VH-VL binders against Adapter SH3BGRL (SH3BGRL). Designs and how they scored, part 8

Target 1, 113 residues: Adapter SH3BGRL (SH3BGRL), of Homo sapiens (Human) (o75368)
Amino acid sequence: VIRVYIASSSGSTAIKKKQQDVLGFLEANKIGFEEKDIAANEENRKWMRENVPENSRPATGYPLPPQIFNESQYRGDYDAFFEARENNAVYAFLGLTAPPGSKEAEVQAKQQA

## First folded at step 4 (VH-VL)

Design e32 (framework fv_diridavumab)
Fold by ESMFold2-Fast, scan of step 4:
Structure e32 (fold): chain C 113 residues (1-113), chain A 120 residues (1-120), chain B 111 residues (1-111)
Amino acid sequence: as target 1 above (113 residues)
Amino acid sequence: EVQLVESGAEVKKPGSSVKVSCKASGGTFSSYAISWVRQAPGQGPEWMGGIIPILGIAKYAPKFQGRVTITADDFAGTVYMELSSLRSEDTAMYYCARVSYDSSGWFDPWGKGTTVTVSS
Amino acid sequence: QSVLTQPPSVSAAPGQKVTISCSGSSSNIGNNYVSWYQQLPGTAPKLLIYENNKRPSGIPDRFSGSKSGTSATLGITGLQTGDEANYYCGTWDSSLSAYVVFGGGTKLTVL
């Protein structure tokens, strides 16, 4: 299952827009996901921070939402998602099989063959 | 390189409140948490609380819960600490400091400190 | 009383080695990273060690840290007169629902 770590509290407009972009894509494509709110739940914030790989963390800062996982496997942040979307590779980015008949499904099938 | 610039020294009467500011020089606090740490004369540092400015999430040490409020402006350029119901025991140097992550809890850089004196 | 216990003072001569201990419990040092700070008279504390044993840029390798169980140690080799300062350990404490707790401090006197 896809898990998206977000902050529901009033924050940066940029963060809110990025969260909506990710959640909106998942909803529009009927991809099941769970929201993990780091603003309301400190355990969610701690888990996210500890499970975002060190090479994906900002220097001396903290990982900013949205952060995306498939189960416990880190998939990426908003920038990674945006790049995957621009390249029609979001299902691969999420660790999922693309819908049958899509261009991305053709690419996935070719890579597995 | 971010530097932290704190507001000037304060002299307050018991029972009043004080509000100290901390500004980022050379950047903003957008990707950082900022904490407030005080140090009474001859004593060690005491963590008061911290905020993740762009998320609006604040956390307070149990000793100060109910007396301290930490806020940030909408552009995450300035963080404030307000301490109410002042007592003479609140006389201390007050520092703001940039914090790594909640679980790591280390501070770098530190502001130069603001003296708050509470006397009648 | 401080949650983390440090000796009040330690002293040594220039060129010698000193160690400063910091003792806590499973809810703080035992389960969390330890940092160390140097405070010269009239100045703000300065980060010396973070995440148990890492040094920020600009901190010489004469300064080292370690952690074992519920205790941490700051080591200083090749002591210099400029090292005379107060030293504080710090960590997160889950049992107090606090973000950070600090030790009571150790005054290092360079004889």
Scores: ipSAE 0.063, ipTM 0.653, lowest interface PAE 4.6, mean pLDDT 83

Design e33 (from d03 with light chain N32D; framework fv_diridavumab)
Fold by ESMFold2-Fast, scan of step 4:
Structure e33 (fold): chain C 113 residues (1-113), chain A 119 residues (1-119), chain B 111 residues (1-111)
Amino acid sequence: as target 1 above (113 residues)
Amino acid sequence: EVQLVESGAEVKKPGSSVKVSCKASGGTFSSYAISWVRQAPGQGPEWMGGIIPILGIAKYAPKFQGRVTITADDFAGTVYMELSSLRSEDTAMYYCARDSSGWYEFDYWGKGTTVTVSS
Amino acid sequence: QSVLTQPPSVSAAPGQKVTISCSGSSSNIGNDYVSWYQQLPGTAPKLLIYENNKRPSGIPDRFSGSKSGTSATLGITGLQTGDEANYYCGTWDSSLSAYEVFGGGTKLTVL
């Protein structure tokens, strides 16, 4: 299960757009996910704090949403998601198998041909 | 490089309000968790509340709920703490403190602002 | 009133070692990381230990932390006169609205 940690109360237009971009992609591709709101839920804040790896925490402050996990495996932040999307590698980024007929599956097929 | 600069000492009457400021320099303050911690003479630290400005999240300790308000001015790079209905037991040193993890570990502290409540 | 219990004082000679205990419950130390702070006279508290046993940059390895069950311990070896200070433990308490709670403090005197 894909978990996306977000902050519903953020006033940052950049964060709001990044959250919407990730969630919209998952929904449009019918990828199951759980939305974890760190603004409303203390347990979500605690879990995210403990599970974002130290080498992935920014030198400039709090790890900013969206933060993406597959189960308890950290997958990355928005920048990592965006790069994966540009490279047709989102399923690999999420730790999932690309479905037959997807652009990612087509890229994989062409690379092996 | 990183500094938290607090406003000057205050002397207030019982029943009034005080507003203390904390200006962050040497980095992007909006993405940090910034807390207010007070310490009365001869006592240990007491967490009052904190804010993560970029996330629009503020949290207050139950003891101060209803009397304390913490706000941020992103343009000025400043966090404020306003404490109302002052009593003599509010006489204390007030610190702002920063961390990167959301109010769990306070890695940078201001020098503290003395607030004295007297009649 | 402090939620976490520490001994009020501890003392030892230069070069010796001391341990400072911090006792809590399942809703705080039993459920979250513990941090430790040093406060020299006239100064703000300084972070010594975070996440039970990790040291920030610049903190010497003679300071160490550990946690077992609902209690935590700060260890200081090779005591120096400059270590005279108040020491505070801190943690998150899930039963009290998940906010930071501090111990009552331990005054370390180096004889």
Scores: ipSAE 0.388, ipTM 0.767, lowest interface PAE 2.1, mean pLDDT 85

Design e34 (from d03 with light chain N31K N32D E100V; framework fv_diridavumab)
Fold by ESMFold2-Fast, scan of step 4:
Structure e34 (fold): chain C 113 residues (1-113), chain A 119 residues (1-119), chain B 111 residues (1-111)
Amino acid sequence: as target 1 above (113 residues)
Amino acid sequence: EVQLVESGAEVKKPGSSVKVSCKASGGTFSSYAISWVRQAPGQGPEWMGGIIPILGIAKYAPKFQGRVTITADDFAGTVYMELSSLRSEDTAMYYCARDSSGWYEFDYWGKGTTVTVSS
Amino acid sequence: QSVLTQPPSVSAAPGQKVTISCSGSSSNIGKDYVSWYQQLPGTAPKLLIYENNKRPSGIPDRFSGSKSGTSATLGITGLQTGDEANYYCGTWDSSLSAYVVFGGGTKLTVL
């Protein structure tokens, strides 16, 4: 299960847009996911902070949503998601098998050739 | 570089309110947690609550819930702590402290503001 | 009153080693990272150790931290007169009223 850590109370337009981009992609592609709201739930905030790998934490400040996990495995932040999307590698990024006949499945098949 | 500058000392009467400010200079303060920690004479630190401005999140210790309000002015780079219904036991040094971990690793502290509650 | 238990005082001579304990429960130290703070007289606390055993930039390696079960320890070797201070442990308590908790403090006397 894909888990997306978000902050429902953030006033940042950049954060809100990034959260919507990730959630919108998952919804449009019918990928099952759980939203984990760090604003409403203290345990979600604590878990996210502790489970974003040290080398993926900013040098200054708090790790900002959205943060993406598959079960308890860290997949990345918005920048990693965006890069994966640009490279037709979102399913691999999420730790999922691309659907047969998709552009990503086609790209992955070519890389294995 | 990064500094936390607190407002000046306050002398208040029982039953009144006090509002202390903490101005952050240098760096991006809004993505850090800013907490308020007080220390009564001869006692250890006591966490009152904190705010993560960019996330719109505030949390208060149970002992202070209902009496304390923590707010932020992002453009001014200032965090405020207002404590109401003051009692003599609220006499303490009040610190603001910055935290990148979101509540418990306070890497920068203000110098403290003395609040004295006396009749 | 503090929820984490520290000895009220410890003392040792210059050059010696000292350890300061911090005892909690499964809802705090048993579950979460521990930080240590040094408070010199008349100053704000200073972060000395974070995430159980890590040192911020500028903190000498003679300061160390460890955690076992529901207890944490701060170790100081090569004791100096400038180390005279109060030392506080801190952690997160995950009980129903989740919040930051600190120890009652340990006064270190050198000499």
Scores: ipSAE 0.340, ipTM 0.762, lowest interface PAE 2.3, mean pLDDT 85

Design e38 (from d03 with light chain S97R A98D E100V; framework fv_diridavumab)
Fold by ESMFold2-Fast, scan of step 4:
Structure e38 (fold): chain C 113 residues (1-113), chain A 119 residues (1-119), chain B 111 residues (1-111)
Amino acid sequence: as target 1 above (113 residues)
Amino acid sequence: EVQLVESGAEVKKPGSSVKVSCKASGGTFSSYAISWVRQAPGQGPEWMGGIIPILGIAKYAPKFQGRVTITADDFAGTVYMELSSLRSEDTAMYYCARDSSGWYEFDYWGKGTTVTVSS
Amino acid sequence: QSVLTQPPSVSAAPGQKVTISCSGSSSNIGNNYVSWYQQLPGTAPKLLIYENNKRPSGIPDRFSGSKSGTSATLGITGLQTGDEANYYCGTWDSSLRDYVVFGGGTKLTVL
């Protein structure tokens, strides 16, 4: 299951837009996910902070939402998601197999050949 | 360079409240956590709580839950700490400090503001 | 009482080496990064060591940190009179939820 860490209390329009962009993609493509609100739940904030790798932390120090995991495996932040979407490789980015017959599934199959 | 500037010294009566401010200059203010740490005369530092201004999330030490409120004003680059129901034991130097890593590692400190509680 | 225990004082002559200990438990030092702070009289604390053993820019290599089990140590070699200060260890406790804890402090005197 895909888990997306978000902050419902954020006053940042950029953060809110990025969160909606990720969640909207998952909803539109029928990808199952859990929304983890770091503003409502202190344990969610702690888990996110501890599990975002050091090399993925911004220069500002704190990992900012959205942060994306497949189960406990870190997949990336918004910038990584955006790049994957630009390259039509979001399922691979999420650690998922693209749906059969999709364009992305064809690309994945050819890469393994 | 990052600098944290705290409001001036306060003298308060028992039972009142005090609100201290911390204004950040230089660097990216709202992307860091700002904590409040106090130090009573002759004692070690004591963490009161902190806030991540860009997320609007505050956290408090168990000892201060119910008495302390930490807020932020992103536009002004200012964080506030309000401590209510003041006692003589609250007489201390109050520091704001920046946590840039999320691991409670305070790399920049204000110079401190003195709060004296006396009858 | 402080959650983290430090000796109240330590002393040595210029040029010598000292170590300052900091003892905690599994819920704090045992599982979390330790930082060290130097506080000169009349000043705010200054970050000296972070993530157990790393130095911020500008901190000389004669200051070092280490962590083993539920204890951490600050080492200072080549002592100078300017090192006279209070030293505090810090970490967070995660037994119930995260909150920052500091040691009671160690007064270093260079005689």
Scores: ipSAE 0.025, ipTM 0.662, lowest interface PAE 4.8, mean pLDDT 84

Design e40 (from d03 with heavy chain E105Y, light chain E51D E100V; framework fv_diridavumab)
Fold by ESMFold2-Fast, scan of step 4:
Structure e40 (fold): chain C 113 residues (1-113), chain A 119 residues (1-119), chain B 111 residues (1-111)
Amino acid sequence: as target 1 above (113 residues)
Amino acid sequence: EVQLVESGAEVKKPGSSVKVSCKASGGTFSSYAISWVRQAPGQGPEWMGGIIPILGIAKYAPKFQGRVTITADDFAGTVYMELSSLRSEDTAMYYCARDSSGWYYFDYWGKGTTVTVSS
Amino acid sequence: QSVLTQPPSVSAAPGQKVTISCSGSSSNIGNNYVSWYQQLPGTAPKLLIYDNNKRPSGIPDRFSGSKSGTSATLGITGLQTGDEANYYCGTWDSSLSAYVVFGGGTKLTVL
């Protein structure tokens, strides 16, 4: 299952927009996911901190939401999601199989041949 | 180069309030966890609370809940700590301290500012 | 009294090794990362160790950390006169409100 770590209390319009973009994509494509609110839940904040790989933590500041996992596997932050979306590779980015008939599914099939 | 600079020393009477500031430089402060840690003479550090401004999160130690308020001015790059209902036991060095981990450790500290509460 | 227990003082000679213990419970050290801070006289605390055993840039190999169960240890080898300071452990307490706690401190005297 896809897990998206978000901050419900953030006043940042940039963070709100990025969270909406990720959650909106998942909902529109009927991809099951769990929201993990780091602002309301200390254990969610702790888990995210401990499981974002050290080499993926920013050089400055706290890792900013959204942060994306498939089960316990780190997939990336908003920038990684955006890049995957631009390349029609979001399902691969999430560690999922693209829907049959999509251009991404065709690419995945060729790579696994 | 990262620096945290607290406002100047304060002398206050019991029952009053004090507001101390911490100016952060050398990077984007809004995405850091910035805490206030005090140290009474001859004692160890005591965490009062902290803020992660970009996430809209502020958290206070139970001992100070209801008496301390921590706020941030993103435009000014400044974090404030206001402590009310002062008593002589509040006489201490007050530090602001930063980390990128959300209050697990503090990688940079200010030099501290002295608050003296006397009658 | 503090939630994390440290010996109030330790002493050793230059060149020797010293260890400083920090004892807690399952809700703090037992479940969370430990950090260590050095405070030289008249200065603010300085981060020595984070995430149990990691050193920030600029901290020499002489300083090491470890954690076992509900206790943590700071090790200092090749002791130097400049190491004379107070040392504090710190961690997160996972109790209901979750918050940062520090040890009461250990005064290291280099004789």
Scores: ipSAE 0.387, ipTM 0.782, lowest interface PAE 2.3, mean pLDDT 86

Design e41 (from d03 with light chain A98N E100V; framework fv_diridavumab)
Fold by ESMFold2-Fast, scan of step 4:
Formats: sequence, C-alpha cells, structure tokens
Structure e41 (fold): chain C 113 residues (1-113), chain A 119 residues (1-119), chain B 111 residues (1-111)
Amino acid sequence: as target 1 above (113 residues)
Amino acid sequence: EVQLVESGAEVKKPGSSVKVSCKASGGTFSSYAISWVRQAPGQGPEWMGGIIPILGIAKYAPKFQGRVTITADDFAGTVYMELSSLRSEDTAMYYCARDSSGWYEFDYWGKGTTVTVSS
Amino acid sequence: QSVLTQPPSVSAAPGQKVTISCSGSSSNIGNNYVSWYQQLPGTAPKLLIYENNKRPSGIPDRFSGSKSGTSATLGITGLQTGDEANYYCGTWDSSLSNYVVFGGGTKLTVL
C-alpha cells in the first residue's frame, strides 16, 4: 500500500500544493493510499525522518512533505514524483503495475518482453 | 555560517512572564527544528519544547505544557519562547538549539539567555 | 532525577582512556538514536556524537560512541586537559508523551 507523509498544519503554499498534487493524482487514478500526517502524529514524523534514505535527505533542514513510500520502501519526494509524472512513469515510480492500455503499460510491456 | 543569536538577560518577578528570542542567520531558517533547552544552575539540560516553522508544528514537554508557548516569525527569522507564571525554580540559562532530526539531535546552539526570577 | 542514568563523575590521568555510561529503558535508548554532548565551563553544550556512533565534522576520533540494548557508552581515548567538561547523553522517549530526555551528566576531571 502507498503511504504519503504530509503535514496538515503547514502554512507553506508550496508544500500544500505539492501535497494536493500527489494526493489528487492517486485519488484520480483510484490508487489506494494511506495519508500519514506528521503534524498530528509524532510517531509519523519520527518514522518519516528516519526512513527517508540518507542520500535523499536535504543537505540543510528537515525532509519536507510530501514523502512517498510503498509499504516501508521509500519511493521519493515531490520532485521525484513530478519527474516520474512528466515521463509517464508514475506507476513504476510507486512500485506498481500500470493499468492496461495506458502509455506507461505499453512501455512496461516492451521492457518486460 | 549558521548563527543563533539570543536576546539579553532578564530579571523577572514571580508570577510574571518572560519572552526570549532566538534569531537565526546564515542559512534557511524555516525548515529546521528549533528547540528550547534550559539548564538550572548546577543541573543538566531540560528540553522544554520546539517548533518546525515551515511545517506549522510545535511540541512541548509535559512539565511545561500550559506554561510555555513557542512561536516563529518567518519574516524576522526569529523563534520566541514565552514562559508564564514564573517561579524561582525557573531561574536558569535558556538555550535555543537547532535540530535537523526533529527534536533530539542538536547540532548548533545559541549562547544562552540568563533568566533570573526573584522577588 | 533524570530518566537516563549517568555516573556523576569520572576521572583519569592525561593520555588515559575513560568510558561514560548512559542507562535507560526500551522506550528511550532501546528504540532510539543516542546523542552525546560536551559542555565546557561557561559554554553551551556541543554535539559530540549523533545516531549512536557518528561524529560531526571537526570532532576528533578520540571520541566514540556505542549502544547495546538499553545502554549507551561514550569513549574518550588519549585524554587531554581540554577534555575536562560535563558530558550528557540524550535521546527521544517514545512513551505516551513522546519527548526529548537528557542524562543527569558526568563531570570528567583530568589530573
């Protein structure tokens, strides 16, 4: 299952838009997910920080939401999601099989052949 | 590089409030966790609480819940700690400290603000 | 008292080795990273060790950390007079209230 770490209390318009973009994509494509609110739940915040890989943490400051996992496997931050979306590779990015007939499914089929 | 500049020493009467400031300079302010840690004379450090301004998150230690308020002014690049209903046992050095882990690994500290509570 | 237990003092001669212990429980040291701080007289604490055994840039390799079960240890080799300070362990407590805890401190004397 896809887990998206978000901060419900953030005053940052950039963070709010990025969170809405990720959640909106998952919802529009009927991809099951769980929201993990780091603002409301201290354990969620601690888990997120500790499980974002060292090479994916910013050089300065706290890792910022949204942060995306498939179960316990780190998938990426908003920038990684955005790049995957630009390349029609979001399902691969999330560790999922693309729906039949999608552009991504065509690419996946060719790679698996 | 990174510098945390705290406000000057305070002398307060019991029952009053004190507000200490911590100005962050030399880098991105808002995305760090900034905590307040106090140390009474001859005692070890005691965590009071902290804030992650960009996330709108503030957390307080149970002992100080209801008496302490930590706020941030992103425009001024400053974090504040206000402690109310002061008692003589609140006499201590008050430090602000930066933490990229989100509360418990303090890699940079202010020089401390002395708060003395006496009647 | 503090929730993390440290010996109040430790002493040794220059060039010797000392270890400072920090004992907790499963809700703190047992399940969380441990940090160590050095506080020289009249100064703010300084981070010596983070994530149990890692050193920040500028901290000499004479300082080391380890964690086993619910206890952590700070090791200092090649003691110098400049190492005289108070040393504090710190961690997260995963109890119902979830917050930062520090040890009571250990005063290191080098004579």
Scores: ipSAE 0.374, ipTM 0.785, lowest interface PAE 2.2, mean pLDDT 86

Design e43 (from d03 with light chain A98G Y99H E100V; framework fv_diridavumab)
Fold by ESMFold2-Fast, scan of step 4:
Structure e43 (fold): chain C 113 residues (1-113), chain A 119 residues (1-119), chain B 111 residues (1-111)
Amino acid sequence: as target 1 above (113 residues)
Amino acid sequence: EVQLVESGAEVKKPGSSVKVSCKASGGTFSSYAISWVRQAPGQGPEWMGGIIPILGIAKYAPKFQGRVTITADDFAGTVYMELSSLRSEDTAMYYCARDSSGWYEFDYWGKGTTVTVSS
Amino acid sequence: QSVLTQPPSVSAAPGQKVTISCSGSSSNIGNNYVSWYQQLPGTAPKLLIYENNKRPSGIPDRFSGSKSGTSATLGITGLQTGDEANYYCGTWDSSLSGHVVFGGGTKLTVL
């Protein structure tokens, strides 16, 4: 299960757009996910911060939403998601099997064989 | 690098309110948590609450819930703490402190603002 | 008044080693990272240790931290007179909807 850590109360237009971009992609592609709201739930905020790897933490400030996990495995932040999307590698980024007929599915099948 | 500059000392009467400011310099403050921690003479630190401006989150310690308000002015780069219904027991040094973890790892501290509550 | 329990004072001679304990419960130390702060007379607290055992840049390795169960320990080796200060542990407590708690402090005297 894909888990997306978000902040429902953020007034930042940039954060709101990034969150909606990730959630909208998952919804449009019928990828199941759970939202984890760090604004209302301190345990979600704590868990996210502690489980974003040190080499993936920003040079400045708090690790900002959205942050993406598959189960407990860190997948990346918005920048990593955006790059994967630009390269048609989002399913690999998420740790999922790409849909049949996609170029990404072809590559995944070859690597598993 | 980063400095937290607090407003000057205050002397207040019981029943009044005080508003202390904390101006962050040397970096963008809105993506950090800024907490208010007070310390009465001879006592240990006591967390009052904090704010993470970019996330729109404010959290208050149970003891101060309903009496403390923490706000941020992103344009001014300033966080405020207002404490109402002052009592003599509120006489303390009030610190603002920065944290990238969200509440409990305070890596930079202001020098403190003395608030004295007396008649 | 303090949620976390520390000894009120510890003393040791220059060059010796000292340890300062911090005792809590499952709702705080047992499930959360512990930080340690040094407060020299007349100054604001300074972060010494974060995430149980990590040091910020500029903190010498003679300061160390550890956590076991519901207790944490700050270790200081090679004691110097400049280490005389109050030391506080701090962590998150998940009770009462969540809040930061600190220890009552330990005064270190180097004689």
Scores: ipSAE 0.377, ipTM 0.776, lowest interface PAE 2.4, mean pLDDT 87

Design e44 (from d03 with light chain A98Y Y99G E100V; framework fv_diridavumab)
Fold by ESMFold2-Fast, scan of step 4:
Structure e44 (fold): chain C 113 residues (1-113), chain A 119 residues (1-119), chain B 111 residues (1-111)
Amino acid sequence: as target 1 above (113 residues)
Amino acid sequence: EVQLVESGAEVKKPGSSVKVSCKASGGTFSSYAISWVRQAPGQGPEWMGGIIPILGIAKYAPKFQGRVTITADDFAGTVYMELSSLRSEDTAMYYCARDSSGWYEFDYWGKGTTVTVSS
Amino acid sequence: QSVLTQPPSVSAAPGQKVTISCSGSSSNIGNNYVSWYQQLPGTAPKLLIYENNKRPSGIPDRFSGSKSGTSATLGITGLQTGDEANYYCGTWDSSLSYGVVFGGGTKLTVL
């Protein structure tokens, strides 16, 4: 299951937009996911921080939402998601099999050859 | 690089409130957590609460919930702590402290503000 | 009202090694990172160790940390008179909504 860590209480327009972009994409493509609210739940914030790899941590403090996982596997932040979307590689980015007939399914088949 | 500058000492009467400020100089403070930690004379540190301004998250220790309010002014780069219904046992040094990692580990501290509650 | 237990004092001679223990439970040290702070008289606490065993820039390597189960240890080698201070461990408590908890402190005296 895809898990998206978000902050429901953020006043940042940038963060709110990024969260909406990720969740909206998943919903529009009927990809099952769970929201993990780091504002409402301290354990969610702790888990997110522990499981964002050190080489993916920002130089400027806290990893900012949205942060994306497949089960316990870190997939990336908004910038990684956006880049995957631009490259038609979102299913691979999420660790999922792309829908049959898509350009991305073609690429995934080659990776699993 | 990062400096936390607290407001000056306060002398207050029991039942009043006090508002202490913490101004961050250098660095971007809104993506860091700023906590308030107090220390009574001869005692160890006691966490009161903290805020992560960019996330709109504030968390209070249960002992202070209802009496403490922590707010941030992102434009001024300042975090405030207001403690109400003051008692003599609130006499302490009050520190602001920065957590840059989210682990509640405080890498920079203000010099402390003395709050004395007496009648 | 310290949730974390430290010895109230430790002492040793210059050049020697000391260890300061910090004991907690599964809801705090057992499940969370431990930090250590040095407080010289009249000053704010200073971070010595974070994430159990890492040192901030500027902290000498004679300071070290470790964690095993529900206990953590601060080690100081090559003791210097300037190390006389109170030392506090700190962590998050995941139970009872406590938040950040600190040890009661250990006064280090260099004889």
Scores: ipSAE 0.316, ipTM 0.754, lowest interface PAE 2.7, mean pLDDT 86

Design e48 (from d03 with heavy chain I57V; framework fv_diridavumab)
Fold by ESMFold2-Fast, scan of step 4:
Parts: C-alpha cells; sequence; structure tokens
Structure e48 (fold): chain C 113 residues (1-113), chain A 119 residues (1-119), chain B 111 residues (1-111)
C-alpha cells in the first residue's frame, strides 16, 4: 500500500499543487493509496519525520510534504516523484510493477536485461 | 549562519499579557519548527509550545493551553509567543528554539528573553 | 515531579567517566527518540545528543548516548572542568498531552 504524507492546513500554494500532482497521478492510474495528514495528526507527523532517511532529509528545515512510502519503505519526495515521471519510471519509484504494454514496462524490462 | 534573535526584556504586572518575538536571521525560517521553552530561576526547561509555519500547525503544552498563543509572520521571518493572565510564577527566561524534526530536537537556541512579573 | 526522572547530581574527578540516567515510560522514552542537552551556567541549553545516540557537528565523541526500553543514558568520558553543567534529557510524550518533555536535570560537578 502506497502512503502519501500530506499537510491539509499548509498555506503554501507550491505544496498544495505538489500534493495534488501526486494524489492525482495515483487516482488516475487506479493505484491504491492512503493519505496521511501530518497537519491534523501528530503521530503521522512524528512517524514521517523518523522514517525519512537521513540521506533524504533536506539540507535545511523540516521534510516537506508530499512524502511517499510503500508500506514502511521510503520512496521519495515530490522532486523524486517528478524525476521518476520524466524518466517513465514511476511504478519502479513506487516499488510497483508497471502495467504490461506500458512504456514504463518496456523500460523496466530493459533495466533487468 | 543560523541565528535566532529574541526581543528585549520585559517587566509586566500580574494579570497583563506579554508578547515576545523571535526573528530568524539568514532566511531558514518557514520550514523549521520553532518552539518556545521557558526556564524559571533555578529550575529546568519547560516546553510551552511550537509552530511549523509552512505546515500551518501550532501545538501547545497542556499547562499553557488557553493562555499561550504562538503565531508566525512568514514575510517578516518572525515567530511570536503571547502569554496572557500573567502571574509571578511566569517570571522566567523565555527561549525560542529551532527544530528541523518538528519539536523533538532543538539544534539552535536564542539567547533568551527575561520576563519579570511583579506588582 | 518531572515526567522523566534523572538523578539530581553526579560528580567525578577530571579524566574519569560518568553516566547520567533518564527514566521514563512506554509513552515517552519507550516509543520515541531521546535527546540530551548541556547547559553551562548563564547560557541557553546546547544539544549534545539526538536520536538516542547521534552527535551534532562539533560535539566530541567522549559524549555518547544509549537507550534501552524506557530508560536512556548519557555517557561522558575523559571528564574536563568545562563539563561542569546541568544535563537534561528530552523526548516526545505520546500520552494524553503528546508534547515535548524534559527531565528534571542532573548537575555534574568535576573536582
Amino acid sequence: as target 1 above (113 residues)
Amino acid sequence: EVQLVESGAEVKKPGSSVKVSCKASGGTFSSYAISWVRQAPGQGPEWMGGIIPILGVAKYAPKFQGRVTITADDFAGTVYMELSSLRSEDTAMYYCARDSSGWYEFDYWGKGTTVTVSS
Amino acid sequence: QSVLTQPPSVSAAPGQKVTISCSGSSSNIGNNYVSWYQQLPGTAPKLLIYENNKRPSGIPDRFSGSKSGTSATLGITGLQTGDEANYYCGTWDSSLSAYEVFGGGTKLTVL
């Protein structure tokens, strides 16, 4: 299960758009996911902070939403998601197998060869 | 360099309110958690509450809930703490402290602002 | 009473080693990271240890931390006179209040 940590009360337009981009992609591709609101729930905020790996924490400040996990495995932030989209590697990024016949499935097959 | 600069010392009468400011120099402000921690003379630190401006979240310790309000002015890079209904027991050094993890680990501290409540 | 219990004082000679304990419960130390702070007289507290056992840049390796169950310890080896200070543990409390808590403090005296 894909989990997306978001902040419902953020006043940042950039964060809101990034959250919508991630959630919209998952919804459009019928990928099951759970939203974890770090603004409304202190346990979600604490868990996210402790489970974003040190080498993936920003040089400055709090790890900003959206943050993406598959179960308890960290997948990345918005920039990582965006890069994966540009490279036709979003399913691999999420730890999922791309649908047969997709451009990404073709790329995944080449990476295993 | 990260610096947290607090407003000057305050002397207040019982029943009044005080508003202390904490300005982050260097512009590393909005995405950090900023907490207020006080220390009464001869006592240990006591967490009052904190704010993560970019997430729009504030949290208060139970002892201070209803008396403390923490706000942020993102444009000015300043966090404020207002404590109302002052009592002599509120005489303390008030620190702002930064936490990149959301209120659990305070890696930078202001030098503290003295608030004295006397009749 | 503090939610986290520390011994009020500890003392040792220069060059010796000491440990400072911090005892809590499942709702705080048992489930959460522990930090340690040093407060020299007349100064703000300074972060010594975070995430149970990690040191910020500039903190010498003679300071160490550990956690087991609902207790944490701060270890200091090679004691120096400049280590005389109050030491505080801190953690998040997951119980009713879900807020940051500090220990009552331990005064380290080096003679």
Scores: ipSAE 0.387, ipTM 0.743, lowest interface PAE 2.2, mean pLDDT 85

